# Ledger of designs, part 1: VH-VL binders against Flagellar basal-body rod protein FlgF (flgF)

No score or structure here was measured in a lab: all are predicted.

Target 1, 245 residues: Flagellar basal-body rod protein FlgF (flgF), of Caulobacter vibrioides (q06171)
Amino acid sequence: MDNALYVGLSRQMTLRRELDIVANNIANANTTGFKVEDLMVRTEQAKPAKTLDGSSPVKFVMDTGVARNFTQGPMTKTGGDYDLAINGMGFFKVQANGGERYTRDGRFTTNPEGILVTQAGAPVLDDGGGQITIDPRLGPVTVGKDGIVSQGAIRVGRIGLVRPDDLSTFAKDGDNLYRNTTNTAPQPVTDAQIHQGMLEASNVQPVIEITKLIEIQRAYESVAKMMDNTAELSRSAVERLGKIN
Structure headers, positions and changes below count from the first letter of each chain, unless a header shows other numbers; Kabat numbers aren't used for antibody chains.
ipSAE, averaged over its two directions, is called F for ESMFold2-Fast, E for ESMFold2 and O for OpenDDE. V2 adds 0.75 times the mean of E and O to 0.25 times the DockQ between the complexes of E and O.
[cut] marks letters that were taken out.
The coordinates of atoms that the task and the answers printed are left out; those that the model quotes come from them. Centres of patches stay.

## First folded at step 4 (VH-VL)

Design E21 (from E12 with heavy chain N57E, light chain Y30S; framework fv_lerdelimumab)
Fold by ESMFold2-Fast, scan of step 4:
Structure E21 (fold): chain C 245 residues (1-245), chain A 123 residues (1-123), chain B 109 residues (1-109)
Amino acid sequence: as target 1 above (245 residues)
Amino acid sequence: EVQLVESGGGVVQPGRSLRLSCAASGFTFSSYGMHWVRQAPGKGLEWVAVISYDGSEKYYADSVKGRFTISRDNSKNTLYLQMDSLRAEDTAVYYCAKDIAAAGLYYYYMDVWGQGTLVTVSS
Amino acid sequence: SSELTQDPAVSVALGQTVRITCQGDSLRDSYASWYQQKPGQAPVLVIYGENNRPSGIPDRFSGSSSGNTASLTITGAQAEDEADYYCNSRDSSGNHVLVFGGGTKLTVL
């Protein structure tokens, strides 16, 4: 039956995709703000058709997607004035890739104009969607737990944290950035705090990811061997019947 | 800080043998599969061989099967390629490369590469 | 082993988008990876697992696949992107043996 081979091929493609996701997690185990990913498999069952022998054929369509785990990673103290970590569920807003993007990576710095930027040079946005400009003449920067950026007694801005209603709507857009895939803007949050002088590490657990990698590879090998054995048996049967005839 | 350094290249006559080494540092060598890839002068990349993290699995390109042997010494963080019955067409820069997947059974992507060592097979 | 086919050369104007393609039957059931090589240098992995970027690779690099074809897209090409690009996948047997495409020389005008 060709249906059995089709199911095997679909399973192999799903396992290859899962392997790539796990490999990406392992590659980013030490990336600041990185969030671990898992394969999300969606299966659609087609309407059964009645056969003349009374059996009901069922057709499955397998679709794959990526689910991201936004569980908070460990915090590390750096002492950097522009290193910021979020305690709680929220995202920094940045202006990158032609629009508003979101990140948990708080490795910031200032550019020559004094604008607070990411390592890639993308401006960090305040709660109103504007840029935050630091004046080096006003002394050291203090970032409060509420996101207020001050130089001495002078308030220069507020880093506003946002969160989408559904975290699954955030898609990776390179450089530890997320793109909102919906028409609904992320909403401000007040139940998260910013810690200056700290960075959030990856939430990847390398031992768990390595275990998944081994299990996925075993599953792939099992499927591949079963398919190879089935093809060889079919070939042998065809050859034998050909000789008899 | 992750580094791979190849050595052992040189000029060798057809039919002779040569052993290449690749010294690894900056990562847990014993956890990763390792590859050899070659590039003939002015030509493209050609994958040569891979060895599993523990040395139990080895796979070769058809062009080198039966002539080349990949091996590793995890206690010395070193990868080897033993090249026997060398031919003129084996002339190439040989790169060692680290697989991206830790402790994997399958091999896919080479995320860290050495600078290569030149092997010239000529009479 | 499976043959992977690439065009030998392609050109793109500075700041424009270029698409480099790789074709082979092995790509029907395996994702392609892409390697960048500049003259006198070792290759650099730029895309793996269809569309994943290693740490340090600019976001202008992206990958895609459809049927027996894989593509590397560089959006807003820069002068530093001038290099040879190689696709890589498992051979047609699917068994741990890898094969490279012939390479595509990208010239940034």
Scores: ipSAE 0.006, ipTM 0.436, lowest interface PAE 11.9, mean pLDDT 82

Design E23 (from E12 with heavy chain S56Y; framework fv_lerdelimumab)
Fold by ESMFold2-Fast, scan of step 4:
Structure E23 (fold): chain C 245 residues (1-245), chain A 123 residues (1-123), chain B 109 residues (1-109)
Amino acid sequence: as target 1 above (245 residues)
Amino acid sequence: EVQLVESGGGVVQPGRSLRLSCAASGFTFSSYGMHWVRQAPGKGLEWVAVISYDGYNKYYADSVKGRFTISRDNSKNTLYLQMDSLRAEDTAVYYCAKDIAAAGLYYYYMDVWGQGTLVTVSS
Amino acid sequence: SSELTQDPAVSVALGQTVRITCQGDSLRDYYASWYQQKPGQAPVLVIYGENNRPSGIPDRFSGSSSGNTASLTITGAQAEDEADYYCNSRDSSGNHVLVFGGGTKLTVL
């Protein structure tokens, strides 16, 4: 393959990855608590390689990944007793996937035993790491801005909010859940509030994502046309040389 | 009301340094990428630099790379441009501008602009 | 990198339609955005993502693109539309660096 075709293939791989990310953002534009993602490309200086003449010049290594923006999405009023939104930077704690996980998705409910759970049935944890049990016989539940869960005059628990020192250490562990990739526990949050009867919407801006989707498709077609033209020119050159021999 | 206010411009000699600031209000500053754009007297717009919402990614025009440094302080809602080794051709009105997309790292539509601050590099 | 080329000047009679063009290889892959600048004022975004108008921009502004060319159309030009118009897009080396066109001065006669 000549150099132009190789460059085209590399560009197509990057565009396919960007397309997947944008498509996932669009698919989750209405997903409660979803955080928008972008393709991230880093260039790092590599160590010099040793040659027969000594050390080779330093090379650059390109590293591609996904960056997630954890900024707060807009709030939607639902009026649901178990619909909770966080105003500020913090995460709900849940017991899921074999350990403690974190989420911004506050679409909670109760199971038959009265335990506060996620839609998938994972228990929501209090500030001490225990479960929160709602007794339907005690009347409607009220959640204060500080996370205290009450039924009338009875305090049933306090929803725990935590935040890691570095948000980049949170990795996706299924839709709407994050796993801590370090051995340092997230710290309790003091500067965030919980709002009952509200849900945090996705921070995806659909018109921007759709614009990116169209541009990626156009770029992919442009690269494909360039590769087709390059292949045809190469074939034509070989045919002309064959006739002149 | 969304506002951006630049400051720090002035007259400076070639080879010296100057730091520009851009104070943001009326929106969640930490959610948006920010741009610097300049315009020499009587000339067109020239894009200078961009910084991602979290300060992690920074990109520069070739004309300023290695001399200018873009940075931000999300706790103070302030964008900065550190200009080193200034040249006569850096004389321009410098605008700060907000990217249209929240939570984006690489978007390029600038929906809100400051009024600009004049930098004059002369001896 | 992709250079964006604009005609330096164009004129239109009051109430008539004018089309301002921007040409560059990057426009095959990326949409142009358009900025209006009046004397002594900061630029104003008038079109982004091919044909989207920010809030507050009059309906008479529209955008289109075909191949390596992007166009800004003002239907029924008004006196207040007299300004410099700049196209902007990503350069061809990546989606991280932006390039402005040289600008088109619109005179409303």
Scores: ipSAE 0.007, ipTM 0.563, lowest interface PAE 9.3, mean pLDDT 83

Design E24 (from E12 with heavy chain N57D L105I; framework fv_lerdelimumab)
Fold by ESMFold2-Fast, scan of step 4:
Structure E24 (fold): chain C 245 residues (1-245), chain A 123 residues (1-123), chain B 109 residues (1-109)
Amino acid sequence: as target 1 above (245 residues)
Amino acid sequence: EVQLVESGGGVVQPGRSLRLSCAASGFTFSSYGMHWVRQAPGKGLEWVAVISYDGSDKYYADSVKGRFTISRDNSKNTLYLQMDSLRAEDTAVYYCAKDIAAAGIYYYYMDVWGQGTLVTVSS
Amino acid sequence: SSELTQDPAVSVALGQTVRITCQGDSLRDYYASWYQQKPGQAPVLVIYGENNRPSGIPDRFSGSSSGNTASLTITGAQAEDEADYYCNSRDSSGNHVLVFGGGTKLTVL
C-alpha cells in the first residue's frame, strides 16, 4: 500500500466512526440529559525506519477520540416530585458501577427502602457522599434550588452539584453516566440550580445531525474517488515501467 | 486556576537566536499537548508548532521548520520554543496554548492561552 | 495545500443574527474551531469540533459546516461580541499542521 492510499483508507475508517457517533446522537435525540458528541481526529505520521539505503515508507496513523458538547438542553416540565433538572453547569453524584459516578439525567425515584435512586436503581448521593432516604409518611418532598431536600419542616438531606475543572476528564461509563478519570475530585458548584418537577432534554439538534450524515456520505465518495485515482496512478506507473525495453 | 505565562521575548538582531518559555500551572501539564501561535503587529494569527503530551511528537508550520524547535520539561511544567536564524518576519507576539484534550488524542483545539510575549527582530 | 479564507469584515445590528464564514478544502475532512480576539488580548476559543462550546461561552454562539465551508453564527449579537474572529483547522496536508483563516472583523452597530 502506498502512503496516499493508506491515508485514504485511514480516512474511511475515521468516517465510519463519525457515522457511528452521529447515528448514536440521532438515536438519543429524546434521551433525558444526553449530550451530543463529535469525533475528533489525531493524525500521527510514523517515523521512517532508518535503513542503510536511507529511505523507508512513511505511514500516517489516525487516532480518534470523542468530544462531548455539554451545552444545556431544553428544560421540560413534568411535575414529578423526583424529576430534577440542573440549570447551569453541574452534575448529580450517584453510586454506580463500583464507585462515584456523575450524571445530568435527573429521572429519579425511590426504591422500596425509601432511598432516592436513578431509574437503574443507583443511589443518588448527598453533598457528603451518603444516600438520601425519603419517608413517605412525612408527606410530599420539596427540593430547593440549592439542593436541600425537605418534607414539610423536616430537612432530609442535600443534593450537591459538582463539576470537574476540566470537562474532558469525564469519560462516559454506560448510559448517561460519567466517570472521573483523574485523582482530583470534582468541586462543588454554586453557579448552578436544581429545579424540581423538570427534566433536561437532550441537546441533540436532529436537523444538524441529519445534515452531518449527508456530509459523511459525501466525504466517503470524495475519499473513494481519491483512492481510486491514487490506485489508477500507481497502476499506470507500473504499466509504463513495464513497457520500457 | 489554569494559567500559562510566557517569557523570554525581547529585541534581537536578525540571524541571532532567542529562547521562549511558557510556565504552566493549575492543570496536569504532562497530560496535554501544547502549541505555540504567533501574531505579527496588526496581522492575524499564525500557528507555529505543537508538541505531544510526552514530547515524542512535534509538528511545525513550514515557515519555521528547520529554524525553530519546540520542547518541554514535564518535571518543571514548562514549554519552550528555541528560535534560531531569526528574520524580520518572525517579529510577533508569541502565545503558548494548551490543547483541549488530555493524553495526546487531540491536537486541534486550544482552550487556554497565555497573555503572549513580544519578539522584535530588528537591525 | 489549501489555506482557509474569511471575509475581512462583517457588520451586524445589535440584537440581530450574523454569520461569519470560513472556506477551504480541508474543511471537507476536518472540524473547524473559532477563536475570538479583542484588541490587546489573547484569543479565546468560542467553538470547537464544529459546534461545541467551552465553559463560559454564551449559547448565542454556534457553529456549523457544509462541504468546504464552516460558519460561526451569533444569534442576538451583543456589543461585547465586537472582535476579530478566526477560524482554525488542519492544513490540507493532513499532518497535525494547523492553519488559521485571515480573520473577520465583526462590528456591532
Scores: ipSAE 0.000, ipTM 0.400, lowest interface PAE 17.1, mean pLDDT 81

Design E25 (from E12 with heavy chain L105F; framework fv_lerdelimumab)
Fold by ESMFold2-Fast, scan of step 4:
Structure E25 (fold): chain C 245 residues (1-245), chain A 123 residues (1-123), chain B 109 residues (1-109)
Amino acid sequence: as target 1 above (245 residues)
Amino acid sequence: EVQLVESGGGVVQPGRSLRLSCAASGFTFSSYGMHWVRQAPGKGLEWVAVISYDGSNKYYADSVKGRFTISRDNSKNTLYLQMDSLRAEDTAVYYCAKDIAAAGFYYYYMDVWGQGTLVTVSS
Amino acid sequence: SSELTQDPAVSVALGQTVRITCQGDSLRDYYASWYQQKPGQAPVLVIYGENNRPSGIPDRFSGSSSGNTASLTITGAQAEDEADYYCNSRDSSGNHVLVFGGGTKLTVL
């Protein structure tokens, strides 16, 4: 493999991923609880083989994954009884297909059975890991800042908020859900509050993302032209070498 | 030219171990990441594992994690797959494949493949 | 989930254009590659890095992607293109683990 083509290939992959991430951020600029993503890139020292089975120092910029910015988005008052926003760093727990998942999207509702669910129908879990069932006969629901769910004088349950020690261990898993990628359960949080009748908006800054999109597209075109030139030079060299005999 | 030849396949009983080898020639083996990919009879491709050019990084599919170990000997231009605690579900043709990227820290694409070696796990 | 979804079968008339699709959440973040496999043979890389062809792959093969979908297009299909086609990409976590789609059997009529 030609090192220049290898560098161009890895840069194209990185730029395409950056483009996809930025495009996804823009698409979710108005999505409740959405957290803006950025490319996590590192430069690693590589020692590719040289003549005589030796090596030479080479540095490549390599994508090591995505970094998600969990900075709190603005909160919007909706007045909905089942619209909940978290003030502080914490996550709702839900029972999704495939297991326990986490989210900051508080657009909840009740299913026909009275269970508090996400828009996708996944049950919202209490602090003990059980479901929260709302009885429509008992009147409107009140959710306190501590997560206690009540209907009048009746305590229905308490919404559990959790946080991992390292936010980077939460990976995307479907509709505004995060999967814990470690063997360590997220811990209950005491420094976050729940606000009923409010939703956390996306923390995407559209102007910044659009600017990034334009820059990435221009960079991608530049790399593509560089690779075209490199491939043409390589083809030319091979043709010349083949005719020398 | 660039060539990969797998060996070590055969019939083994469940719970036993087997080690596959892949002999590489025609390229600078020590510069490229190497993959193992399997295909059960009549089914699709399933990626198994990858090892970095220098052997320092290894990644596995969840289905084999903790049971299979990928390794390499750059002085012999040979890739290995140690398969422990074999199950009937591990029955497949096992391919070794070369990564396209030299000295890469991302494992991209498999541009050269061997012809495969059949592993049958049955009692 | 990390699963990449492909239709199990597709048909195309000789000389016409066919598009084989691959869908998965990881394709929002990563390029797909495409592998051709004929009966009794090892797979062959036909497209990598979205739309690059390895040496020896005809220019009738091209790739594209948008959102969670990657596509392999064969313009002017030939009889020799009849094969199983697999997409491949990183799993949803992006942690150097690769996953294949279920494969699409292409029949050239």
Scores: ipSAE 0.000, ipTM 0.383, lowest interface PAE 18.4, mean pLDDT 80

Design K20 (from K05 with heavy chain L106F; framework fv_latikafusp)
Fold by ESMFold2-Fast, scan of step 4:
Structure K20 (fold): chain C 245 residues (1-245), chain A 122 residues (1-122), chain B 108 residues (1-108)
Amino acid sequence: as target 1 above (245 residues)
Amino acid sequence: EVQLVESGGSVVRPGGSLRLSCAASGFTFDDYGMSWVRQVPGKGLEWVSGINWNGGDTRYADAVKGRFTISRDSAKNSLYLQMNSLRAEDTALYYCARDSYGDYVFGAFDIWGQGTLVTVSS
Amino acid sequence: SYELTQPPSVSVSPGQTARITCSGDALPKKYAYWYQQKPGQAPVLVISEDSKRPSGIPERFSGSSSGTMATLTISGAQVEDEADYYCYSTDSSGNHGVFGGGTKLTVL
C-alpha cells in the first residue's frame, strides 16, 4: 500500500506534464506554424500515428521527453506580399536570440530600413546567411516557389530553407523558433517550395486536444481517489493493530 | 502536350476493391500536387483526395477517409487511388487533376484527365 | 459539413452580363476558384485565386470575392459560354476541398 501511494504520486507528476503539453497545444491552436506536442514515455517506442484527417503517418520527435509532430498544417490565404508558407519539410532561417534560429512561421514584414524581418523584428536570412533588403522604390515584391525574391526584373535575394538530418536536434526557443542543439549545421533543402500570400496554420486539432484534456482530468481524479483510499486503508489498519496490542 | 490519362475503372460489387491509376506526361510531375475528383453522371463535382508534390502529405474527404489511399510514384510519373470497402455511393466518374501549386488541396486544377468510370453494383 | 452555395441556374441573353455567386463562411480566408464544364467534357479552370484569369481564358471572364461571397462575372455572355459552373474552395480547417453544387448557365 506504501508502494501504491508512491506510484500514485509519480503518476500525478506525469499527468501534470501531459496537462501542461495539452494546455500549450490548445493555447497555440491559432498560432501560425505551430506544431502539436505530446508526452512520450521514454521506456517504450511510440508508433507512427495518422491524423484524423487521414494525413500521412509521422514519427514523433523526442525533445526532453516531449514528442513534436511536424506534420504540415493547413494553408490559409492572406494575399500578403510578405506572408510565406513552406510546402514540404523545411525551415526558414532567422537571426534571433543571439544566433541562427529556425521557424515555420512565415508572417514576415519589412522594417524601416527595408530588411525582411519576423513580427519580432528578427532578420530573415538568405541562402548565404545574409539579410534580404527590399527597396520600396522598385515596386511590389514577388517570391517564387524556389525562394527567389524579386521586384520586377530585379533579383533581390533568395530565401534559404534548411532541414536538420534529425528533427529531434531542434529544440524550442520561444516565439515559435527552434534552436539547433548539435555541432552539425542544418542542410539546404531543394525538396520544399515556398508559397507567397499564404500562411501555414497550426496542426493542432482542438477537438482531439480537448478530448485529451478530459481524459487527463479523469485520470488525475482516479489517481487522487486511489491515494485517498490507500491513506484511509492504512489508517484503518493501524487502528486495528493498535487495538489488538 | 500536357496530359493526364486515368485507368482502372470497372464494375465492382459492394465491399470490393479497385485501384485507379493516372499517367502524367508532358510536364515535370514532381513540381505539382495532384487530386482525385469524382462526379456521378449528371451530378456535381466532389473532391475526393489530394497529395502534395513530394507525397509527404495527403488529405481525404470525410466520405472516403479510412477506405481510400492516395499515392504517387515519381519514377513512373503516376498517381494512384486505392479504393477499399466500396459502396454504391462511390459510383462515379473519377478525374485525375493537377494542382498548379505543390499543395494537396490548393485548388488551382489547371489540367484534368477525361476520367475513368467506377460502378459499384450487385 | 461545410458547403459552398450556388444558385442552381442563371439565364441571360447573348451580350448580357452573367453573374454567378458562391457563398461560404470560409471565403474571407480561403481563395475561390471557378470551373467551367460542358457536357461530356472535363472541367476547365476559368478563374484562380478569387480574381486571376488563367492564360487562354477570354477577357470577358472575371472574378471577385468580398466577405463570404465570391462572384464569377461573364461580361457580354456568348452562346459558347453555356455550361455548368462550379466554385471551389477549402473548408475553414483547410483539410478538405469543397465544390459548390454548380450553376447551369443558359444563354438564349
Scores: ipSAE 0.000, ipTM 0.516, lowest interface PAE 12.4, mean pLDDT 83

Design K21 (from K05 with heavy chain L106W; framework fv_latikafusp)
Fold by ESMFold2-Fast, scan of step 4:
Structure K21 (fold): chain C 245 residues (1-245), chain A 122 residues (1-122), chain B 108 residues (1-108)
Amino acid sequence: as target 1 above (245 residues)
Amino acid sequence: EVQLVESGGSVVRPGGSLRLSCAASGFTFDDYGMSWVRQVPGKGLEWVSGINWNGGDTRYADAVKGRFTISRDSAKNSLYLQMNSLRAEDTALYYCARDSYGDYVWGAFDIWGQGTLVTVSS
Amino acid sequence: SYELTQPPSVSVSPGQTARITCSGDALPKKYAYWYQQKPGQAPVLVISEDSKRPSGIPERFSGSSSGTMATLTISGAQVEDEADYYCYSTDSSGNHGVFGGGTKLTVL
C-alpha cells in the first residue's frame, strides 16, 4: 500500500469514529443525564467547542480513545417523587449488567415489590450497597439533600453518592451507565446534594456539536480529496503505460 | 526530542519575496496541524497562517491573505511559508508552531521553534 | 476584526496572587489558552483549554473562564514568573487564531 493512501484510510476511519460520536451526542441532546463525548486521538483530547456557560468541559479518557465531559447539565423541575438530580460531582449506584454500575440519570420508579429501580428495572443502591424498599402504605416518600429517603418519620434508607478518584476509570456500559474499570471502589462523597423532583438534562450543546460536525465533514472531504488524487495519479500512470507511441 | 527549527529569515526590500522553512523532528509530523506565528520585536504575538495535517485545508490572517502561502512536505517533515509582496509591516520574528491536535481549527500551540527574523526594509 | 483584550501590565509583590484577564465575545464557545514569554525566548504554553495545566508547569499556575472573560491566576507569584503573558483563542468562526495584546507581569 502506498504510505499516503494508508495514512488517508486510517484518517478516514478516525474521522468516521469522531463523526459517529458527534452524531450520538446530537441524538442524545435531550436524554436525561447524558454526558457529551469526544474522540481522543493519540492520547490528546479532541478539539471541542467551548461550553456556552463559559466553563471549560471536564473531559476524561474512557475506553479506547473516547473522552467524556462530566460537567453538570441544567436542572429541570418535574415534581416527580422519584425524579432525582445530583448537584455536584457524584454518581448514583445501581445493580445492572452483572455488577455495580454508576449513573447520573435519576429517572427512578418503584417496581411491584416496592424496590426503587431505574427505568430499565435495575435496583438503585443505598450507601451500604443494598436495595431501597418503599412501602406505599406509609405515604409519600421524601428525599433529603443528603440522600436520606424517608416516609413520614420513618427512615427507609439513604441513597449514597460515589465518585472515583479518577473519572477516567469510568467507562460507558450502556446508554446511561458507567462501569468502574479498576479494582478500586469509588468513594462516598458528601460535597454533592440530591434534589427530589428534579432531573439533570444532557450537557450537550447542539450548536457546538453541529459546529464539530461541519468541521469533521470538512476534514473528511480533505482526506478524500488526497486519496482521490493519489488514485487518479495511479490510474493516469497505468493509462500512460499503454497510451503513447 | 520534539523540536522545530525555522530558517530562511533575511533582509528583503518592499515588494520582494521570501520563503521560510521549518524542520520538524521527534514526532510524527503528519499527525499534527502546523501554524506560523509572528512577533514584531518588542511587540505582541500575531497568528499568521495554519495548515491541517494533510495540507488539504489552509487558513490565513486577513493581513496576509493573498500574499502568503503555507504548505507542508511530509517526506521532508517540513513546513513552509511563501511570502510575496512583502511590506514593512511584515517585519517580525516568525515562529513555527505545532498545533496540539491533528486539526488546527480548535488548537493551541504546544511546541514552538526558536523563530527566524524577517526584515523588510529599503 | 475579532480581538482579545488584556491589560497591558499587572504588578504584584513576591508571594502575592497575580490575576491576568482576557476578554472576548467568542470565549463562551471557544477555549482560551495561555502562553508565557520571557525576553529572548519562544512562548511556552502554561494553560490549555481554559484550565488545564500542561506537564512541567508549576501548580501555582491555574486558569478559568466564565462568560466572555478568561483569567490566568498565579498563586504565590515568584520573581521567575516575570514575563509577558498572552491569551490565545479562535474567533467565533474558528477560521482565525487570535492572540491577546499581552500583559507584562512585574514581580518586585
Scores: ipSAE 0.000, ipTM 0.382, lowest interface PAE 19.6, mean pLDDT 82

Design K23 (from K05 with heavy chain L106M, light chain T90Y; framework fv_latikafusp)
Fold by ESMFold2-Fast, scan of step 4:
Structure K23 (fold): chain C 245 residues (1-245), chain A 122 residues (1-122), chain B 108 residues (1-108)
Amino acid sequence: as target 1 above (245 residues)
Amino acid sequence: EVQLVESGGSVVRPGGSLRLSCAASGFTFDDYGMSWVRQVPGKGLEWVSGINWNGGDTRYADAVKGRFTISRDSAKNSLYLQMNSLRAEDTALYYCARDSYGDYVMGAFDIWGQGTLVTVSS
Amino acid sequence: SYELTQPPSVSVSPGQTARITCSGDALPKKYAYWYQQKPGQAPVLVISEDSKRPSGIPERFSGSSSGTMATLTISGAQVEDEADYYCYSYDSSGNHGVFGGGTKLTVL
């Protein structure tokens, strides 16, 4: 075959990955704490030529890594005692999936033992890495801006917030969780505040994602037409060769 | 761990046919192009054939074009090479290799199998 | 029909610098790659895209490409570097992969 068909097939694979990412963003537009994702495409320039215009063919190397936008989503008031939102760049710590995990999803509750847990039952960790136990006999819980959890005059603990030096080192680990991919532990943060009775919505902008979906569909159709034309031209050449021989 | 395991090498007579298989594990098979590279024992490497991520584009060295067919099966994470009209000159160790640039055919091969020996002789 | 030309052998003493060349008319426009093959083993990619060293490859390995010639350099060659080295690239169309004839590196 030829280079146009090769490029078309490679482009279709890239469009499929873009479609998957956009579809996942749309599916999570209403997921508390979800952060919008986009495809990272790396383009490698062909080695330099001595031409004046620098018109050497570009060799495209597909680095299809996912970039995550950690821009704060809008906050909504729920009035729930265990609904928590982070204002600023930080992550809750939870004990899940065999280790310490991180999340922006503050939809918490208590289990029968009084331990503060996620909706999936994973314990929320304090600043020392321990569990936070609420005693329902002591009345309603209050969470301060600094993460201190109190019941009346009694201090129960402090919700730990952490942040990695490089956000790209956090990888998805299911259930709206992130895992640290490095040996460098995330560090405590003091420049973020916790708001009780509020939840952070996703930062997905549905109109933008739907627009991307339409653009991907149009691009896929264009690539399909290009490949179809290339295949017909190749078949025509084969037929002409057959007639001669 | 990323692995490629070839099988199917055998002794066949000139004019015969043989099908090689390569089982891939430890990576998302459908994200990579794949190739077959052969080597006569004690001699150099020769690229034989390549296939892109979805099997829609296949390419062949002039020495094998029209006789060999490369294919893949995503459900089985496997690569195949159907060899027809075999010649003595096709005797070689056949390697399965992964294209390091994803969906491209004939990128740099970053992962290789151990090879499977094909002998064309009586 | 397109060929990449390598010297058949290169000999160095331990600790010396080994240089293996690869010549081809398409190299100004096409990347070169380098593979190391030890007896009885599959090839190992040691240099990609003219000069990029893959993860796990010792820092003594380096590559360069200028005009129609690509070069693999092993600074301070060691006995364990003794192997056959192949350059790999593409013909002008990009439709065919092409290996050089191979260079046997001897470290004595």
Scores: ipSAE 0.000, ipTM 0.377, lowest interface PAE 20.8, mean pLDDT 80

